# Ledger of designs, part 12: VH-VL binders against CheF taxis protein family member MJ1615

Target 1, 255 residues: CheF taxis protein family member MJ1615, of Methanocaldococcus jannaschii (q59010)
Amino acid sequence: MIDKSSEIARFSGKGILITPKTLEKPLLKWEKLEIILYKDKIVFEFVDKTIEVGVEDIEDVGAELPKKVIDIAKSTLEDITYHSSIIIKSKEFGNVMVGFAPETSIYGKAPIDNFLRKLFYILLNKKEVKILYNAGENSENTKWENGFLTFIKKRIKDGLVTKIEYRLVVEILDNEDSKIYDIFSNIKDVEIEEKDVDGEIEPVLKILQVKDGKDIISYLYTKDKKVRLFILRYMVILLDYKYIGILRYLQETVE

## First folded at step 1 (VH-VL)

Design s16 (framework fv_acasunlimab)
Fold by ESMFold2-Fast, scan of step 1:
Structure s16 (fold): chain C 255 residues (1-255), chain A 123 residues (1-123), chain B 108 residues (1-108)
Amino acid sequence: as target 1 above (255 residues)
Amino acid sequence: EVQLLEPGGGLVQPGGSLRLSCEASGFTFSSYTMSWVRQAPGKGLEWVSGISGTGDSTFYADSVRGRFTISRDSSKNTLFLQMSSLRAEDTAVYYCAKEYGFDYEGSYWFDPWGQGTLVTVSS
Amino acid sequence: SYVLTQPPSVSVAPGQTARITCGGNNIGSKSVHWYQQKPGQAPVLVVYDDSDRPSGLPERFSGSNSGNTATLTISRVEAGDEADYYCQVWDSSDYHVVFGGGTKLTVL
């Protein structure tokens, strides 16, 4: 990763700031909003206020406003299609939700997808993890490896056209070599279970993949439980694994 | 609308100095890496220098290192290129350009470009 | 330093397809961007990140990048497409922006 530019992406659109007090008012309106994504923070520029949030203060992410918010504001919001919601801890406003409906971006054919991909990059890139790869039943692998979440740009040739695919992976950096584990493709099941992580029982993410007819079960530990939540949101929103295992229930839940 | 305006260039003698400026509007200037790209008459584009949004990192082409200094004043939304020890080979149209990109991709491109400022180094 | 090689000129008849190449060692692992420059004007971005187009640009412009060659393809060429075209990459090894030498497109 090159640290040449501090800004990753900028999106223009309409947004709404939702607080407990705002939910008591019947008339919610979209406001002009510019979201600027940096590697370590997100800035929400409204006309009359600016909310700057460090990545560590983001609590949750959704591809739409929660149903309860939509129900309360249904008759007053102009357009609730193609928006995202972010739950943040703001020093100025406490826990708030920012809903965002992006305008067409000259850099994106699908502005909402591009916004979400860049957002998840910020939330997940370089986050520390421990992985136990291919360690299912009948496996002798019991050694956890230290690594990082990262995104790789994969170019796929399709006839005369080269397509770019961005994938979340686990990268292990050992002496002189780097090793990539792709545990987020061909997913058949995802669960959270308690497992021994270096001598302590911890909740871990259990991911079942099927590759070439072979079952691969891997366990992923994140010290920060919000990183695990962001991985699950990524799977539901961008990988469309919304009807398997625990992911089936997350599509309904943004507080 | 995003605009980059370059108010001046000039004619200078070899060994002389000149400062170029680029006034930015329509975006949060302090958040973007800015670059200078030059083009000698009838020749191609050559990247000269770049500066991060915070000003903490500066980058130079080998041909200008030690002679040119890039800087910015974010309170005035202005990018500068201080050129010293000028040579005839520095004669070119100088463009300021706003950089976009994705760090994890190592992908950086320019949009928009300023109108260009002609700098002529001649005796 | 990293070097990008372009043919100095390409000629094409109106309505035909023009292909402008940009050669570089393992350029397929880099992101390539393309600029159009008409006489007396500043460059204008026409393709970024290998194959993406800025909004408002005709669908006739497209890009590809694999192996050691990136290509700008302009289909159904029009007289107004006559210009110099430059490819550009970021070289992470030197922290430098690298431009190709440029290709003059002539519509005959």
Scores: ipSAE 0.000, ipTM 0.431, lowest interface PAE 15.5, mean pLDDT 79

Design z01 (framework fv_azirkitug)
Fold by ESMFold2-Fast, scan of step 1:
Structure z01 (fold): chain C 255 residues (1-255), chain A 123 residues (1-123), chain B 107 residues (1-107)
Amino acid sequence: as target 1 above (255 residues)
Amino acid sequence: EVQLVESGGGLVQPGGSLKLSCAASGFTFSGSAMYWVRQASGKGLEWVARIRSKANSYATYYADAVKGRFTISRDDSKNMVYLQMNSLKTEDTAVYYCTRDYYEGLDYYFDYWGQGTLVTVSS
Amino acid sequence: ETVVTQSPATLSLSPGERATLSCRASQSVSSYLHWFQQKPGQAPRLLIHDASNRATRVPARFSGSGSGTDFTLTISSLEPEDFATYFCQQYDNWPYTFGQGTKLEIK
């Protein structure tokens, strides 16, 4: 049924299907789960059911699991030290959260992060944005540049270790020239602010970076509000940025 | 520096067999999907076969034109990918290139190619 | 399955001129299309991946555009080393398929 030649990523472990109604049921349990990502769809294979949705029906990634679900794992002796979630719209079930965790905590976050890196690529790559780069209060830069989100492979210094990792950037196609703006490294703060975007007041991401002792403030607009959410989730989950502004926005979005 | 070096091409009669080899260096071979792509003289490129990494169970895929006659395989301990070609036909005459995905599962573009090995099938 | 057709078969231009090469797919391939350059006796070289992204070490004069079924490779100002054959390739549908090539030749 499933053409393995088009698989992008696979996660093997345990999972749990969460809805308001299932949280009230006494026999909700963690069970074997395979998650298979394709270019246009994601498939959740549970023991007794398969849920398949288009990637356009993914609503959120990395939302906090309900306390009851964590407590079920403790009571059944399931190791969910490292876990994540995906919220989807299902034709049959409505909005559902799929919690998932690897079989063992021995490998840390790596199994989850490896899967989510590919998922975020699918969700964010090629999405249209507008950017005001280095446009703080003391800057005269008021021209929005049109571009898109892109992932590039970067050699990243992490203390004593050098890692190679895919990183989100903004690419501007201005005439014959291509420019890359790295606004997702050396971040001090991220906020949501209302700003004039080509004549309309829109919510935008305000990103404060510090590079070589200099403050760089950039504003990023996304037409699709889910793209903004996915950027924030990517930053928290894969870049390990835990700024107050981001956390407040995420809490408000998932409520 | 990423390098791919093909070998094993030559002149063979119709119905004969050849085994092509590709030696890889400069990247984590075991994590990469590997491909064979061919090109007949003065013509376009044609995908022949694909083998995925161990993480994807070494899954293999073939163009309809070669299915049942060609077998792709790999040896991760030697950083080698192979193409066993059986029941060769004159239309299999081509330069055979070894290539890889930039990043398996995310970026399905062939960023590095070997110089190719010529296979000529004629009597 | 998915047929990819390039036009023109041959394009004759002079250095300094703008080149525009076309690639059409028999069904939508979204943005999952790559462009390669090939010089006689050499392996193909990746130029543009995913319709519009320049590959490593590719000069800024090369750009790609398009989505769905219609794609374009543009060389803004031809250099002598740009006279080669160019191929497009889709990877949206299995099997992956290549166009027949456009030969860019000096006038």
Scores: ipSAE 0.000, ipTM 0.401, lowest interface PAE 14.6, mean pLDDT 83

Design z02 (framework fv_azirkitug)
Fold by ESMFold2-Fast, scan of step 1:
Structure z02 (fold): chain C 255 residues (1-255), chain A 123 residues (1-123), chain B 107 residues (1-107)
Amino acid sequence: as target 1 above (255 residues)
Amino acid sequence: EVQLVESGGGLVQPGGSLKLSCAASGFTFSDSAMYWVRQASGKGLEWVARIRSEADSYATYYADAVKGRFTISRDDSKNMVYLQMNSLKTEDTAVYYCTRGEWYDSYLYFDYWGQGTLVTVSS
Amino acid sequence: ETVVTQSPATLSLSPGERATLSCRASQSVSDYLHWFQQKPGQAPRLLIHDASNRATRVPARFSGSGSGTDFTLTISSLEPEDFATYFCQQSSDWPLTFGQGTKLEIK
């Protein structure tokens, strides 16, 4: 049974299940779709089929459908804006894609961006990372610190209304005390660089921030390739960071 | 480093007056809402008063127990917040803490507190 | 006014044990509930804000959970310095209100 009391997020709208067999069809059809996110699984409810996968079987989260699917869908569907996709690992078909149309209710349910924020929370929260914070001039910081990804509440002013948004940060546990590094705000540039991490050459995220007119360069490493991918997806989708290097990396990881 | 330092506490008779001061440093004081919270000996914490920033027209709020008797004010040029206490009662005996809130009063939390200053109202 | 009630009033445990402290609001406060630690003669120290977020420099053994009316502060393995009084506070409604405190003492 689906435990509604453990539900983290929900999206209602239209979507399409894309498998190798679906791509053989000459006509694609948008279907009514409800997506329910739980702590350990995601459930896709179509009218005639329910698909459940563990969160560990989520392979990718995209800002849009792959070009081949968009070209087919655009030729066969009514005027519907494409929004995003989730790639899941299926026991029968390998990687399977679920494409989302925007939700049709402006007033009733959370926007898809709110669903995606909760999804990224599940995918990134408490994931182990190594960080070399502020490696620029006068930092005196030459040591990788062990930490984990987490989210903090940020209050955003919208006229007289206050909005709560969850923002990704790096938390370092130091002798039972914690400290927070905010490396995902005021981003000027992001690139992938090969760097020595504890004696091994590894790809790391090099993040350039500008704070009070000063450049802050930080390096972020994770052993889990999927966590690296999800960090980059988070930056593109929720922070609207359109860097060519990030887009190239994202394109290389999509099957 | 954020620091809040209270002063001005002491012994006063019922019906008397006292002015508390709180000196702030280590943050942009002028952008923060400031609060006074008190604690009677062996008792729980009780919110007393709040003053918002200039952007919110220095709006003030008071607990019912002190309304009409206490006045909260601030001087942004000196990074000071004050609590003028008039018509003091024995029930006002407490340690008074200065604390800062977040920018939004509906979503606030008290992240830094001063050391407190003791106010004793006794005949 | 929204009243917050803490239980138990006193909790007697030994170092290394798990502590679970409860806070209940008389009406929904959403997740606008905060936890403070206070040692004798000291000012309160923020531990958890907005139900589940650890404050800066708070050890990982402290965690908060809950929403609406029922909230919990958990200390996974007590250290000697953790024996103190703990207060919850709501910021959903005026006036701001604090619980009466739970005293954590050595058994």
Scores: ipSAE 0.000, ipTM 0.369, lowest interface PAE 21.6, mean pLDDT 78

Design z03 (framework fv_azirkitug)
Fold by ESMFold2-Fast, scan of step 1:
Structure z03 (fold): chain C 255 residues (1-255), chain A 124 residues (1-124), chain B 107 residues (1-107)
Amino acid sequence: as target 1 above (255 residues)
Amino acid sequence: EVQLVESGGGLVQPGGSLKLSCAASGFTFSDYAMYWVRQASGKGLEWVARIRSKAYSYATYYADAVKGRFTISRDDSKNMVYLQMNSLKTEDTAVYYCTREGYDFYSEYAFDIWGQGTLVTVSS
Amino acid sequence: ETVVTQSPATLSLSPGERATLSCRASQSVSSYLHWFQQKPGQAPRLLIHYASNRATRVPARFSGSGSGTDFTLTISSLEPEDFATYFCQQYSNWPPTFGQGTKLEIK
């Protein structure tokens, strides 16, 4: 049973379950879909079936739909102008993709973005990280700080209207004191680089920010590679930063 | 046309060395992990070495049978991947194929493009 | 690690007949099982990827099925050019491993 009292977010629209078998079909049909997000699970309610998975089995968010799916939708005049996806772990098919789109494109991408804000909160909040803040090539800062990902309330300008939105930051735990590092604002570039993390060479996320005309370079380590993927997807989807190439490299990682 | 072309195979004595080359064309080479896979005459396929893309700092991986003797490398500016083979043994005799790993949802972890192969014979 | 075993070793059939080739993994590989065709003197050609998806330019008579540990490659009506060796390969568990091959020969 679904308990509505614990519901965090809901997306109502149309969707398609994409398995390897789906590409064998001559026609692809988008059907009514409700996506219901809870603290520890996500539920996909199709007309004829319900798929329920733990949030730990979410593998990717916002991956590109296969070209064949896009081409068939275009040829059948299905409106998927604004769409997104969630990839989940399946015992039968390995990774399966749930593509979803609003019933109408009239409201732009807002229905998708509003759902994904809550989803990224669940996927990223309180995840442990190590950060090397403001450690460019000329910096002597070699000490990694232990912390976690969190969200803070920020004012953002959306055209002529100022909106309040929760934004991802890194919070450092140190005795009674806490520090917040905002490394996800004013991003100029993001890449993956090997760096010494507590005596071991590890791939880390290198984030270049421009603040007051100066370059600020920070390195972020996550032991769980999916957290790094979710950070990059969050930046591309919700912060409008384009890092499509680097996201493909993350797909090469095998657990 | 997407293609891979190997070269550098030949006859060598046990204990000798050979360097194989693989030239890639028709795709964005720097985005792909590259592999060497070998096949002895009339036998099955065996993975040998892997090199990842720049995003993964060109991390390298080797089959136990060749670890310490073979080195995989790449030059993205030339669209080349290489296999340096040292201390060759008779059991290394095989056709060596260069192959790439697909990275889209449906070809992920599949070796979707292969070269023609280059024969390496290790004999006394 | 993960051992992949193919059966039969050799399958003798005539053009027009249906071919069924089997592949079994020693532990679950989910759907990360791929099929390759290899003709004498040629490189392997990707035929089916991710258990059931036909690769580009592969004829519709080829199909794959299965998940977990048991997989099947089916050729619905053999053409002369289909007589070749077929290999399955898992990539769910590192390192990638291949089956020993099934030789499809003309009767």
Scores: ipSAE 0.000, ipTM 0.398, lowest interface PAE 17.2, mean pLDDT 83

Design z04 (framework fv_azirkitug)
Fold by ESMFold2-Fast, scan of step 1:
Structure z04 (fold): chain C 255 residues (1-255), chain A 124 residues (1-124), chain B 107 residues (1-107)
Amino acid sequence: as target 1 above (255 residues)
Amino acid sequence: EVQLVESGGGLVQPGGSLKLSCAASGFTFSGSAMYWVRQASGKGLEWVARIRSKANDYATYYADAVKGRFTISRDDSKNMVYLQMNSLKTEDTAVYYCARLYGEYVDYWYFDLWGQGTLVTVSS
Amino acid sequence: ETVVTQSPATLSLSPGERATLSCRASQSIGSSLHWFQQKPGQAPRLLIHYASQSFSRVPARFSGSGSGTDFTLTISSLEPEDFATYFCQQSSSYPYTFGQGTKLEIK
């Protein structure tokens, strides 16, 4: 039974459950799938089973599907032109991947992107960060600011049409004032660098932006490594940032 | 019905004290940040005080004009927010509104719900 | 502290006319600007949030536009009940400040 009163988002389409055991099965195939997102849990409704996990057990979003799974779709003429994945924690197999795709490619990537915007909001909103804003070699800024991730409404120009879209930013509370740092727009490069964070050497995101003709370098630290992964997935999937530093990091974390 | 109802306003002498109350109903009060906003006759809106939810340790903030004289508090068990006003001045004369600072899960914060207001007159 | 300034202070118009109300921020606030209507003896009512998004049950004749520092509230064709005071408010930085108001009055 589904409690529709607390439902945040729903994806309806086709999906495939990927574990070491199912990858060995000769009749592994794409089947009907509904994904239902709530504030504290996510539910995967397959034809013959329902999988329900807390959002804290989501391990990754948008990882590459195994080649065998893509080949199955091609051999059965399934349309998976647009697809994504969610990895969840499993008691027996460690991490289990759910691949999913819309029934039709007519609407482009919009059905996936609309669902993933809601999911990334749940995974990233209000997560604690430390930031060094505008702290390149020529900068005097050496103080980490404490803050959190949040989403703000932005006008995005799409050809002749202006659309409203929610974008990730960093919010800093400073005495009785709050500041918003937009470090996820006008990006020239992204990489992971080891840097001193409150006396410990930690991997941080190094983001290079160009704003008003000026180079701005910012460093972002997240205590939870999973939050850093979700940020990078968000940037690749929803912001279409395919920089080498991001791609290298994601390749290293995929196993 | 989703509503905020203020009470406790009245006439008071300069240097006196008043405590305003705001009763919330029809929504989950404990998760909302609450504001007091005032308006002098024929003038604009001026924020007075803010109190955050329990998740943010009931953090309080005050406008410079009232800092040290006013105290905002809340009682989540009674769905109440309060404004204790001490050392009142004639310039504190205004209609005082209780307002909810609300954010949908994807939206930033905005004032979506206001009470009807309670008049505070500070005069000799 | 971010200050928002409204203009004009008073607009005298007739029913059926278009009203255009301006709000300017002292620094860039993105789209973090909200519009309220206040009728005499009543509490403020939210009309538009985040520059251009209509709040629920607000008539279609109300629209908002702008970004950065310059924002506009437009009422396409004034109804008698629209003669009221309008306030803008920014939520880009704390404290969240209100404009001084624009009074719409019958000509």
Scores: ipSAE 0.000, ipTM 0.391, lowest interface PAE 16.4, mean pLDDT 83

Design z05 (framework fv_azirkitug)
Fold by ESMFold2-Fast, scan of step 1:
Structure z05 (fold): chain C 255 residues (1-255), chain A 123 residues (1-123), chain B 107 residues (1-107)
Amino acid sequence: as target 1 above (255 residues)
Amino acid sequence: EVQLVESGGGLVQPGGSLKLSCAASGFTFSTSWMYWVRQASGKGLEWVARIRSKANSYATYYADAVKGRFTISRDDSKNMVYLQMNSLKTEDTAVYYCTRSPYYDILSGFDYWGQGTLVTVSS
Amino acid sequence: ETVVTQSPATLSLSPGERATLSCRASQSVSTYLHWFQQKPGQAPRLLIHDASNRATRVPARFSGSGSGTDFTLTISSLEPEDFATYFCQQYYNTPLTFGQGTKLEIK
């Protein structure tokens, strides 16, 4: 039995396991699926199969389903209006994709987004980064700071209501004090740029924000390339930052 | 400040009808999901009906106990939500509360409630 | 439907004592559970959202814990104003369902 005391999040709905062998079949059926997220592993419970992998073997989140899968769903009138995917590392097939969708579209994308918020927390929290904050001009900051990705509870005003959201930020530890850089709010543009990081030319995220009427340009480096991918997926899926540069990067990097 | 004010409760005979109203103020009503929740004397809370926003085509959902008898509706121009109750049964006797969820986001609970309106179904 | 059951039905304690209230779901609801406080003649008030997060203006003595099917509301040191009925509510599955309530009363 699954240890309920260590469960972080659960998704209940329908899903499909996509492997090279599965894609050879003429019929693809969406079957009952439970996805259970723990601190160190993720479990996919299908009716006839259970797949368990460590979180370190998660390769991608929110990649597009293959066209064949979408076309078959349309032809069989399977409701996958709201759907997502998780790619995991398999010993037999390499990377395999788990597509998943709610049984009904009545709650919009909320069931998916709520599960993915917890998944991105596990994938991104405490991950090491280097940041070059507010470095837009040649005369600006040139020294990288070491920090970590973390999530903070943020109150968002939406009209007369106040909503609580957990938002990704960069935390810099400076002796007894910590400094928080919120570089994922009020974004005007995001690009990938080659930049000198401690003597090596590396791809970094270039994030342009507007704060208090002023442009702030920051650069974010992650040693683990999967962390960069997860940041970009988080931004597209949960923050709706659909800048063409991000979408082009995701297409080129994953496929 | 957020306020929800219910009205329209009263004494009605079994088989009768009542229409409840809820007047909302202090928030952007047109984008909020609105709910009716009831509570029988000395008992627990029971969800009755939900109506979504215009972006969701005003989709409605009902508890099985009231499906086919109750109708939830809204008028965004007046910041009003309504509950039309038909074929009332003695089991429908309860205080009826109007409540909101500002978004479909799971972080948003039933954060504001009206003071309730009493519906008594008795001969 | 997911049935939510609270225990005990009534809890008699004195001011200054710790209160522990339980809520169990018939199926896993992950962390998709809220706690409400209701005083006689008043509407419910949101206390804890998403199993463990205090709502705005809720005192620090209130805390929530649990996941899956087993949840707990704890009041670390009871104040006179805390004697009320407490309800839990799951929103993981439709229909939305509430527990039957735990009445906290003065001994």
Scores: ipSAE 0.000, ipTM 0.371, lowest interface PAE 18.6, mean pLDDT 82

Design z06 (framework fv_azirkitug)
Fold by ESMFold2-Fast, scan of step 1:
Structure z06 (fold): chain C 255 residues (1-255), chain A 123 residues (1-123), chain B 107 residues (1-107)
Amino acid sequence: as target 1 above (255 residues)
Amino acid sequence: EVQLVESGGGLVQPGGSLKLSCAASGFTFSGYAMYWVRQASGKGLEWVARIRTKANSYATYYADAVKGRFTISRDDSKNMVYLQMNSLKTEDTAVYYCTTDEYSYGYEYFDYWGQGTLVTVSS
Amino acid sequence: ETVVTQSPATLSLSPGERATLSCRASQSVYSYLHWFQQKPGQAPRLLIHDASSRATRVPARFSGSGSGTDFTLTISSLEPEDFATYFCQQRSDWPYTFGQGTKLEIK
């Protein structure tokens, strides 16, 4: 299916491939790299090699190369301010890391942010995410069913009481139906809360927003722990680095 | 600033019991694995026990020398980690240190130590 | 378990000399190796983490190198306060293991 994917974006810049073997002889240096993003795959085209991975084989995304990698390569690695790291599962090397800095990164943060927004688009596209929320006086009318939160809104008209049941499920980054960007706006606080989801204790992301002077609490859950990690990475890297503590907690749960 | 403070050490007879405590501050305690490491006088360092977070069901790991005798536990509401030591042997005599590390893909590893608490097992 | 072996057991040198301490792992630990300094009656002090990164407030004369199974700690020019015991520790595999130490003493 990778062959049928349409090209979404192409980025030129500097890159570095980090494997256990490269750490055995730390001669790491930024090399020319072109990254091509497709709907279902990513291609890393270095001068002397090409690495192609399906989106399902992307393991993690970081805001920068780990300090340990930078320190090991201190004598040879140019310090580039605006870059990212991508952990991939390759057939040749197992889990490896690709560092990437767009050619225009010397002019500011926008180029790397643009790359990361498109990367997260393909990582989160078509993933099922359940958005669960409690808002003021309506929170008492919620229930869990099949890992999904439903809420019941009571309506009174002409002395008759009717109950309307709502279910919240969205495809992340679907331009028409996605609610994920709405719950990531006007954020006051974010927490991890362990909740009983269909008989299992699971970490659930609790997001507190302020709208029209009112506090709104949303619970975000997906059965895919890797998708939860990517949502937290998106928040830390593209929204606010203060969420790093939550990301570290969540990484331990997906091990 | 990360700080770890051990307490509960002392003199105990062989076959006795002792409970060590470690108070943590300066980091989000509930998100980090906690460890006990000991050092006998004039000797090297030896890992004793590890406890993971609630997200990993407080999974515990022990050195072969202490399995079945020692129990590591934690109380996230108090930022405390404990080591219950039962059936103590003279070879358990050591300074016991509390440590933590920060494990994260894409982020720095840190290693912090407390001041240690002395456990002496002798008649 | 991964066994970590340090050499030499004791190294006798004078201030101003270069010290090179070795640490070998029984299997690859990649770059997950730390170096600690310990003075009598004190807790271990982290010097180098992840094979080559100096910890906070550690003088530039301390440097680490190596990966896989063979690692070295180098002190380019010994100061009087550097005479202590040095330990290496691997964090690649549980149980985490320490070397038996290299004692650096005045000649």
Scores: ipSAE 0.000, ipTM 0.361, lowest interface PAE 15.3, mean pLDDT 73

